# VH-VL binders against DNA polymerase sliding clamp 1 (pcn1), part 32

Target 1, 249 residues: DNA polymerase sliding clamp 1 (pcn1), of Pyrobaculum aerophilum (q8zty0)
Amino acid sequence: MAKQVLTYIDAKEFAYIIDSISVLVEEANFLIRNDGLYLRALDVSRTAMVDLAIPKESFEEFPEVEELRFGLNFKELKKLLRRVKKGDKISMEFEEGRVRIKLIGKSVRSIVVPSIEVVGEELPTPKVVYTAMVKAASDVLATAVKDADAVADEVKFEASEEALIISASSDKGEVEVKLDKNSELVYEFDVKEPASARFSLEYLVDITSKTSKISDIVTIELATAKPIYLSFDIPAGGKISYFIAPRVE
Short names: E, the ipSAE of ESMFold2; O, the ipSAE of OpenDDE; V2, 0.75 times the mean of E and O plus 0.25 times the DockQ between their complexes.

## First folded at step 19 (VH-VL; framework fv_sonavibart)

Design w4 (from v4 with heavy chain S57T; at its last look DockQ between E and O 0.89; V2 from the best seeds 0.82)
Fold by ESMFold2, look of step 19:
Structure w4 (fold): chain C 249 residues (1-249), chain A 131 residues (1-131), chain B 103 residues (1-103)
Amino acid sequence: as target 1 above (249 residues)
Amino acid sequence: QVQLQQSGPGLVKPSQTLSLTCAISGDSVSSNSAAWNWIRQSPSRGLEWLGRTYYRTKWYNEYAESVKSRITINPDTSKNQFSLQLNSVTPEDTAVYYCARDEGSPESIEEYFGPDAFDIWGQGTMVTVSS
Amino acid sequence: DIQMTQSPSSLSASVGDRVTITCRASQSISRYLHWYQQKPGKAPKLLIYYASSLQSGVPSRFSGSGSGTDFTLTISSLQPEDFATYYCQQSYTFGQGTKVEIK
């Protein structure tokens, strides 16, 4: 049995990543392969999926293994991660049945948590042919989604050749946020075919709020009545992304 | 009580178009939880999915790469049917052709992993491509 | 694309035997695997969906197990009506079939 250690140089960023994943799930499997760290999980109702990929190059230390799988409950991990400070590194040492997690800065803080068995294998990738793609400022999306939540339980995304419109309506009122293709907050706009779909706000508010701390840019992909795809680049080449299934009338 | 009944000719000449129809009873071709598939079976290729049509706010079609340049699947909502047209057939297209339903939930991510189980099948149509 | 490989391609068994058939996927497909029975001249019939869930009207002697890449269909006590060809399926891809014949 060789000692297996993974070290990520930005513990604060790692904490934001864990926060973002924990919106959907209380526990999940991490998969370490020769080329990176991976996680893919479906919430309990199977309406949303999170996908994490962090390449080996993003780590200061990375295990040399063909495959290492470990499951963590996020409650204990988040308690430790609330203590992170700017400049801290996070290290994970994998032992039989447990993981030693360290915050490494001017002092070293650690906990040991069990490595749990989370039922499930790597999930397939949803097969969606998207017809609209918008890259925009992530805080603008977070604000638009939060405005929609003040009014309704569902939000509508409409992509046309001119703009992305995010709207909600109920007996409490109406909200519309327009991201014009020529706005300085829209960095890319590629609409091959107009797209329209409605989504529950159950996860969207927290996802967009937490991921905007990871990335200033969100990539939004839509197709009519298909899952929305939200993608956020992590510094040094990583990516966290989400699929959220549409609502049906 | 959902049933699928197939119709169409059993002999087609090379280079012509194979055309089959599947009539639906007990369900709607525009059901927003179902998808309507064509699958064929031959000794050389086994069971082979060809494509499907389905309605989710608008009509979608998905076709197998092996036939996508030659295949068309059309719904007919007024007759509650869907069709298969396969152009420019060769003897390699000789097979038993089945229509089949897969049913899922558009509000679940699992719907988008591809067709679910095929729970209802037509009786099959033997199609021979020969001079 | 994901390939599905069944083992064995054929087997001989007697009424009352326990029969197992294996299906392997070239990549993980989680639990999203289904099993079918087909008799000569008939369409396939769904037996098991999502690896282990019994389709309505299917006898309880049929069971499925597995996840990820390796899946098994089991017939606990083979009956005369169970001599058939069995297929696994994921998404749009089928296994090549396993023929269960009388010994």
Scores: ipSAE 0.794, ipTM 0.877, lowest interface PAE 0.7, mean pLDDT 91
Fold by OpenDDE, look of step 19:
Structure w4 (fold): chain C 249 residues (1-249), chain A 131 residues (1-131), chain B 103 residues (1-103)
Amino acid sequence: as target 1 above (249 residues)
Amino acid sequence: QVQLQQSGPGLVKPSQTLSLTCAISGDSVSSNSAAWNWIRQSPSRGLEWLGRTYYRTKWYNEYAESVKSRITINPDTSKNQFSLQLNSVTPEDTAVYYCARDEGSPESIEEYFGPDAFDIWGQGTMVTVSS
Amino acid sequence: DIQMTQSPSSLSASVGDRVTITCRASQSISRYLHWYQQKPGKAPKLLIYYASSLQSGVPSRFSGSGSGTDFTLTISSLQPEDFATYYCQQSYTFGQGTKVEIK
């Protein structure tokens, strides 16, 4: 089989992408199609899903294949990515059963990792009809979630025609962050029907904190007692998105 | 033990409304860990999912595209049952109709991939559309 | 839309035979496939859920395997009560069925 090479120009951004994905899973399968790089994975508890889509145009080099699947352990990959510097690019060379990963900067550092066969499931897309959509500054969401985490294990999202309210309460205290539809931090606001749902903060804190390093904007889609959908546009192209199942009493 | 008991007429005239009811015992129609479905079976179309209703802090309904414009599924909490109404029936709607339960875990993403396994079924009702 | 195709449409077997039924999805559905048994005049009965999990009360001679696009239902030793039609199901879609008849 011919050698295939994948090169992402911004290794630092790629590192953040891996960090964001690794919040839910330690390892996962990537799928290279003729139009881009894809990843979809559920956490062990099946309460959250991450979806990555990066178009081929975001890459300096892209394999000419119809389909190529490879699994990586993110713990091992992150060991290399910790050494990423601004301006570095990352390249992956695919061989039979192995992947050579190169960090290309002032010098070239490379590691070879096994292409692991993660019990790969091609997961379907959750079918949810959302009634509220809010596009806002990602750091606002991250901060709100972080504040909620300080007082509770769960966070509540409430969308009305006027605002999105993120709140949490416990014996430790109460937190409420209100995003008014007319706020400068809200870029789009569309609520067809009021929506309310609660979510565990187990992953949400790390998801929002890490993805905020990639994208300044987050799209929040909400429906009552349904999974929340968070999507982050990658500046170089592509999208990272999450489904988090609701907490239901 | 959860049981589903169906009732309703077995003969409907064309253009009329097919109406069936499914009574639930051993579970609640408003259970947050169940969904209540209607499925029909015919020689020409096989087993066909029609729609479902379920409660998750509020009521939700999902319908198959093939019948979406004509179908209504309504829960009745007072009687612990749910019903099927199919309007403007034609001979193509002749089938055995089943109500069925699929168990859900609303705190799992997998629930939202679609209906799970149907573990409890009604006895079925043969409905013939004929003039 | 996902298409489900069972094979064969029908088969003849004898008591004690090993019977294998296949279900194929038009695209990967992971392990989200379920198997049902239906006897004439009766509602379908759940046999296997999530490709390989045996439903409570179902005899151990029934087993399911597979992932992705190809799935199999196996009856290790066919019993007289096993003559029926079997269906696979993925979410909103059912297979066309496989009728197991007496040889």
Scores: ipSAE 0.804, ipTM 0.906, lowest interface PAE 0.5, mean pLDDT 94
ESMFold2 (binder alone), look of step 19: mean pLDDT 90; pTM 0.931

Design w5 (from v4 with light chain S30D; at its last look DockQ between E and O 0.90; V2 from the best seeds 0.84)
Fold by ESMFold2, look of step 19:
Structure w5 (fold): chain C 249 residues (1-249), chain A 131 residues (1-131), chain B 103 residues (1-103)
Amino acid sequence: as target 1 above (249 residues)
Amino acid sequence: QVQLQQSGPGLVKPSQTLSLTCAISGDSVSSNSAAWNWIRQSPSRGLEWLGRTYYRSKWYNEYAESVKSRITINPDTSKNQFSLQLNSVTPEDTAVYYCARDEGSPESIEEYFGPDAFDIWGQGTMVTVSS
Amino acid sequence: DIQMTQSPSSLSASVGDRVTITCRASQSIDRYLHWYQQKPGKAPKLLIYYASSLQSGVPSRFSGSGSGTDFTLTISSLQPEDFATYYCQQSYTFGQGTKVEIK
């Protein structure tokens, strides 16, 4: 009915956000509301969820809508985003059955992609009462997860009142990374009750690697045998976050 | 074959404590994939979830906001049972009380949206709160 | 708190009729909705889980559809044993029920 345009000043940051989402899914629905841009998706195995929220104030232009939903395949979007240059903006113009996407810099480069029907509706929020929270340098987490991956397929997170311990073991060896509550790389440490859980490394390596390009800070939340919650503040505003279900036994 | 067998008194005076027990056969109260619920039903309110208890490396309890100040649900692993205790009852607590199992997958995010479907139910206990 | 609203609250039908019952959630619940049948004096019985998956032992004349906020239970050809009250449920919350009565 009406032309509706969304413009994000930092196209490179937006590309990192898309790359981070695509760790879990190749297509998903974006939801535009009067207050922001949202996306929530489960991977195929339903073991991990990604959640994106960017307030309208983070955009140079934002549609005036009650609600607008569009499904996109990230393969085509990532193809355009590989051509991002320093200083480019990205805009999306929402039309009937299609989205016009532009990289706006010294020149304008654009594609038109169809809006697709992605099966699924807005997912509920997982209901977990977390007992431990650690806010730390994101590259420290990425390194710890990568070290664990060299040894095993699973990683253990243990929060005590003194430290967060990230460990892995197998017949190939053992790795332990300790984040002491007083470390200069730990910015907040709040453990109401000790927590311990194990997680598959399948997504964690790529999640932490990709999101470290977006944010220098990660917030980690744990409860015993419950999903880990990882959240990353976006510099221009908003948050990308993940739930990863625990391994049993 | 999993079965739930309820027991407990059917008449309780106002201001007293309603107490019911649900015995489990064919499954364990400490099953790492199940959760054990109490649900009640009255003509005026229909079906109403009250709370659940479950074991995931430790015991967890979840209670409906409307009753959480008055409710306790306790597992008993030695008897393979779980109980309901509802304090300070009024005639508004008159209902048929059911125990029920919901079963999920802890390695799936879907488990954490709340109770899944209630696939096994106890026979029900009519509890009247009357002076 | 997500509210579940069923409609109609009751209906009258004859054996062989196609019956549809709807359930509406106040917010999106994707497909995480379940349907139950309850006969007088008995516990509810699970019919359908995750909107459309038929529980073991439930006749194929029962089917479910919908996602997001709007869901439908359908009985393709009503049988004498299907006169009952039907409830939807998600997470902690049940609908108020739909009574299917003999016309």
Scores: ipSAE 0.817, ipTM 0.889, lowest interface PAE 0.6, mean pLDDT 92
Fold by OpenDDE, look of step 19:
Structure w5 (fold): chain C 249 residues (1-249), chain A 131 residues (1-131), chain B 103 residues (1-103)
Amino acid sequence: as target 1 above (249 residues)
Amino acid sequence: QVQLQQSGPGLVKPSQTLSLTCAISGDSVSSNSAAWNWIRQSPSRGLEWLGRTYYRSKWYNEYAESVKSRITINPDTSKNQFSLQLNSVTPEDTAVYYCARDEGSPESIEEYFGPDAFDIWGQGTMVTVSS
Amino acid sequence: DIQMTQSPSSLSASVGDRVTITCRASQSIDRYLHWYQQKPGKAPKLLIYYASSLQSGVPSRFSGSGSGTDFTLTISSLQPEDFATYYCQQSYTFGQGTKVEIK
């Protein structure tokens, strides 16, 4: 079997990607197809889904395969990624049952981890017709969610023709962040129908904080009492996205 | 115990509208953990999902692409029932029509993969499209 | 669109026999497959949900297994009341059915 190597140029960015994914899962299966690297996983409670798609063009080296599946434990991977420095590359060499991961910089560090088989998960795409789409600065969302987390366990998203309102309330206080469609922090705004939904803050705080380190822009898609869809474009190419199930009234 | 009781005519002329009603007992048409479906069965097309209606803070309808332009499913909260209207019928619409419930958890992502298992069914209504 | 294919389309068996029905999806559907039993003139009845969970009130002789693209419904010991047509279902799509007849 020919040696198969995957090399991502920006190891720091990759580390942030792993951090973002690991908010929902401790381990997951990657899928290498002829056109890119993919990952899709649900959290244990099945309330949130993460989806990663990185095209092969984003990689310096990419395996020539029809399909290659490998599972990784992110806790172990993060041990190596903590040592990442600016300018480092990350490379994965695939062997039968094992993956050699190399951090390539001024020196080369490598670890060998088992290619685990994570149960599942050829997950389908959630079928949601969204009525509101807002593209905005990712740090604004992260801050709003963080503020909400300070006062409540849930956050409400309300999209109208004029603005997206992110709010939370409890005995501890109230938070409201209004993103006007004409704000400089809003890059696209399209609301076909007003939308309102509530979400647990359990994952949103970490999702938004971690992904904002990857992408300065977030696309928010909303529909009433439906999962929120958050997508982040990766600068080197690709996309990381999340579905968060709504809370029921 | 949840039960579905169907009613409506079993004979429809071509180009006319097929109309059926499904009465719900033991559950609410506006339940936030259920969806109410219409499914038909014929020898030529087998079991075919047609569409569903459900309430999640607002009413949602989903229709199969094959009948989307002709189908309407309407809930009636006052009578705790939902109906099927299929316009411009042809002999190809001849089938046994069933109403059915699928349960789900709207707080789970899996809810949004599509209809779950249909655990409750109506008794079925044979509808023949003929001149 | 996902295609569901059952095998066989029909089979003949005797009381007490072990019966196995297969359902194959055109692409992986994880565990999101359900099984139904239908008798003539009656609506389908849910037997198994999410590949292997037994619906309440269904006899234990019925079992489901599989994941991804290949799924199996098993009747460990066929009873007289089990002669029927069985269907698999994934989301919006049903299999074509498997008729279990008396040998």
Scores: ipSAE 0.830, ipTM 0.902, lowest interface PAE 0.5, mean pLDDT 94
ESMFold2 (binder alone), look of step 19: mean pLDDT 90; pTM 0.933

Design w6 (from v4 with heavy chain Y112W; at its last look DockQ between E and O 0.90; V2 from the best seeds 0.76)
Fold by OpenDDE, look of step 19:
Order: structure tokens, then sequence, then C-alpha cells
Structure w6 (fold): chain C 249 residues (1-249), chain A 131 residues (1-131), chain B 103 residues (1-103)
């Protein structure tokens, strides 16, 4: 079997990607196709899904395969990624049953981890027709969600023709963040029909905080009482996105 | 015990509208954990999902692409039932039509992958399209 | 679109026989597959949901297995009331059916 190597130029960015994914799962299967690297996973409770797609053009080295599946434990991977420095590259060499991961900088550090077969399945894309789309600064979303988390366990998203309102309320207090369609922090705003939905803050705080380190822009898609779709464009190319199931009224 | 009772004519002329009703007992048409479907069965096309209606803070409808331009599914909360209208029928629409329920939790992402298992079915209505 | 293919289309068996029906998806569908039994003139009846979960009230002689693209419905010991047509289903799509007939 020919040696297959995957090399991502920005190891720090990759570390943030792993951090973002690991919010939902401790381990997951990656899929290498002829056009890119992919990952899709559900959290244990099946309330949130993460989707990663990185085109092969984002990599310095990319395996010439039709399909290659490998699973990684993110806890082990993070041990190595904690040592990432600016300018480092990360490389994965695939062997039968094992993956050699190299952190390439002023020195080269490497670990060998098992290519685990994570009990996972190929997941379909949720079938949701969205009626609201807002592209905004990712840190605004992260801050709004964080503020909501300070007062409640759930957050409400309301999209109208004029604004997106993120709010939360409990006995502890109330939070409301209004993103006007004409705000400098809103880059695109398209609401075909007003939309309202509530979501658990269990994952949203970490998702938004971690992904905001990757991308300055977030695309929010909303429909009434349906899963929210959050997508983040990765600067080097690719996209990380989430579906969060709604809370029932 | 949840039951579905179908009603409607079994004979429709070509170009006319097929109309059926499914009455629900033991559950609510506006249940936030159920969806209400129409499925038909014919020797030529087998079992074919046509569409569904369900309530999640608001009403939603989903239709199969094959009939999307001709189909309407309407809930009636006052009578706790839902209906099927299929316009401009042809002999190809001759089939046994079933209403059915699929259950699930909207708080699960899996519920948004599509219809779940159909655990409750109506008795079926044979509809013949003939002049 | 996902295509579901059952095998065989029909089979003949005797009471007491072990019967196996397969369903293949054109792409991986994880465990999102359900099995139904249909008798002439009746609506389909849910037997197995999510590949291997037995629906309430269904006899234990029925079982389901599989994940990904290949699934199996098994009747450990065929009973007289089990002669029927069986269908697999994934989301919006049904298999073409497998008719279990008396030998």
Amino acid sequence: as target 1 above (249 residues)
Amino acid sequence: QVQLQQSGPGLVKPSQTLSLTCAISGDSVSSNSAAWNWIRQSPSRGLEWLGRTYYRSKWYNEYAESVKSRITINPDTSKNQFSLQLNSVTPEDTAVYYCARDEGSPESIEEWFGPDAFDIWGQGTMVTVSS
Amino acid sequence: DIQMTQSPSSLSASVGDRVTITCRASQSISRYLHWYQQKPGKAPKLLIYYASSLQSGVPSRFSGSGSGTDFTLTISSLQPEDFATYYCQQSYTFGQGTKVEIK
C-alpha cells in the first residue's frame, strides 16, 4: 500500500478545528475522498451535529485515494496539538491500523495513534427549509450566546425583516441582543419569513466560542421551531457547520 | 390507542380532484411529536410516500416531488383530522391510499432526516381513476 | 436519491422454516431502516424499527439486523400467520417488497 500523507499548513487552525469538533464528540471518523477531508458526527444525545468539509486544495499534501476512513480520539490528539506554535504544520501519515501525526516546526514532533474504528454511521443532512439567513460577525454571536448562558439554559433566536434578536430569560435575569439588518456587524440579511426557535445552550456556548477563533464570520440560518444551522468558513478553505435541534415549547 | 380512519370516494374521473380524509383518534393532529402522512400503493409504483403535515409551533407541509404540483395536505384541528387533495388525476394515480403517522422528537437531529417509522396506519382507500 | 432493493422478490417456505430477507440501500443509511409486514387487503404493519428494534406486540421470532447498506429481516420459525409481503423503508423510500409464500 502506498504511503498516504495529509498535510495541513496551519496547525493552529487545525487545532481550533479539532477543538470545535470536540465540543460535540470525543472521537469521530474522518473521511478522505478524492476532493477533500470530511467529518460528520452527532453528539451522544443526538441533539447536535457537526459537519466538517475541507477541500484538498487547503492541504499541502493530500492522499491520492478514492476513499479513506480513519477514526481519531480527540483527547489524544489534543495532547499533541497543545504544543502547536505559530507557523507549525500538521501532517498525518496513514498506515494500516495506525496514524502517525507530525507537528512540523522548528523541530518535528510525532506521535502514533491507533486508527480507531469509531462506531459511527454515515449521517444524512437534515432536511430543513430555512426562512431566515443572517451573515454576521462571529464574535457577536459568541458574545450574545455567552450572555444568554449567564441567565438561562436556553436561548431564543427571532428573525424578522428588520433584525435578528437573540434573547434569554429566567429568574436570574434577561438578555437581549439585537442585530439590525443595517448594522455594520451584519454582512448579509435575508428573511423571507419571520422565524423563531429556542435552543439549549449546552453546546452553543462552546461551539460559538471555539469556532469564532477560526472564522470571523458566521452564517446563521433559522426556521421556526427547527434546527438552527451555523456555518463557519475556514480561512484556509473549507467549512465547519452545526445543526442544533430546537427545544420544544 | 391511536387510530386512523379514512374516508372518501373510491372513484374519480380523469382531470378531477382526488379527495380523502383521515380522522385521528387517541392523538392530536397538532401533536409536536408526530407527523401525518399520505402514502399510496400500486402494483406499478409500489409503496410511495406522497407527503405529510405536522405542527411545530407552526404548520409545515412536505410533499414528494412527483406530486408536489398537484397535492395539498390540510390539517383540521377542529375535527382532529387531515386531508389529501390530488388535482388533475390520471389513471396512474390509481392506487390504495393510506394515511399514516410517524413519531419522533423534534429535539433530536435525527427527526429532521425525514419521516420516521410509520407505526400507525389507516385502513386504506382504494381509489380508481377511470372515465 | 436513495434506492432500496430487497432480495428475494419472493420466496416459498414451510411452517417452521427460518426465513431471511435482505434489504440493500444504494448508500449508507446507518440504522435508519424499518421493516413492515403487509397482508392482502390490509395496511402495512410496522415490525422492526431502526434496523433491529422490535415493535411492541410483534412476536420475538422476528428480528432485524444490519447497518450501513445491508440489512436483514429474519423469521426464526415461520408461522402460518407470517405468510405475507415484507417491505423495508428508509425515510421517504420503500423497498419493492418480498412475498413470503407457502411452499
Scores: ipSAE 0.715, ipTM 0.858, lowest interface PAE 0.6, mean pLDDT 94
Fold by ESMFold2, look of step 19:
Structure w6 (fold): chain C 249 residues (1-249), chain A 131 residues (1-131), chain B 103 residues (1-103)
Amino acid sequence: as target 1 above (249 residues)
Amino acid sequence: QVQLQQSGPGLVKPSQTLSLTCAISGDSVSSNSAAWNWIRQSPSRGLEWLGRTYYRSKWYNEYAESVKSRITINPDTSKNQFSLQLNSVTPEDTAVYYCARDEGSPESIEEWFGPDAFDIWGQGTMVTVSS
Amino acid sequence: DIQMTQSPSSLSASVGDRVTITCRASQSISRYLHWYQQKPGKAPKLLIYYASSLQSGVPSRFSGSGSGTDFTLTISSLQPEDFATYYCQQSYTFGQGTKVEIK
């Protein structure tokens, strides 16, 4: 009897991961392979993509499969995950047509959700040659995009040899946040060519606020008028990342 | 009604430079949603993508690995054209050369997976490399 | 990168026949596959994009299906103007072609 069970030791962290994914989508396919758990999905408007990879070493228990694919709707899963307490584990047991999800702590609380068929196949990676990379404190980025959102619905990222500038402007006001390459909040700064692009704030505020609860560090990659790449390390080797398409004006 | 009209010589001697031009009507070479491609076709290689140029706040070029060291594609915004130069040609470069447009939505992630479908093609230019 | 293999290389058919051509990718390419028709001396013509979407002006007897690695172009009832070579394409790469000839 090969039991198909996945157990993640930090249920609170898993809840933050699900929250982060659900910024873009209400349902998506998870893919389990012999080396880890994967997810890649586009939002309905096809302007943003989320990418998740968690190695099997991050799990206390991991299925012995070559490949297992299952789709979940996040609405019911998030209701359970709001009850997570410090120290809880989360377990997923894969059954015919359903997934049994347990929070394991002082007591066990569980929900059974259907394994749904989400239309789609494994999505390609955007083909972008980035010319600028900045690794910085994730809460600084979250604050910068929140400030920009108060003023406008679009934000401009400009990487020069000296700084990353995040700015927004409208008839309501102007915001500029400058991350000097020598700032204590900038951990790596590699600009091979200056880069400039504009992005919608629709997802950025929620992405950065949710992911800053997962990681203290964000990696930002830019190329002029091309999608921005944001990545956040998950403890024990996982990663959640986003591509957001540029605005053309 | 977008049309592509090719021009250039059909006979090139070995070791010379093959040079072709594609004129665009009904669209702009600097369109922020289009990319402008050169594709060739021969019996031995079939259809072979060579490269493209496109404008997204700046000019970008992408070239096939097989010709990367010999190829140049240049836009000309004043004439609304784009060109192909292929240096140091050999008889293996004998082919029908096409210019083609691929058009996408730069505000969509899907555009960045690579060229979309080639929806508009030039008429083709037979180029023979022979002494 | 990703290789595209068409099958068959050629076929002979009569007017009215149902014709099926396949294209296989070496890795998953989701739905991002396109089909072209080419007649002798002419440029290729786009028929189908994103596996199954019919290009404007293309007759409804042409249809495409598939996702992932295996894709099919179908001509439900072959017409005299359909004798041509058909190509699939993904990103930078074309299949080698399938020639449909009159029997």
Scores: ipSAE 0.722, ipTM 0.841, lowest interface PAE 1.0, mean pLDDT 91
ESMFold2 (binder alone), look of step 19: mean pLDDT 90; pTM 0.935

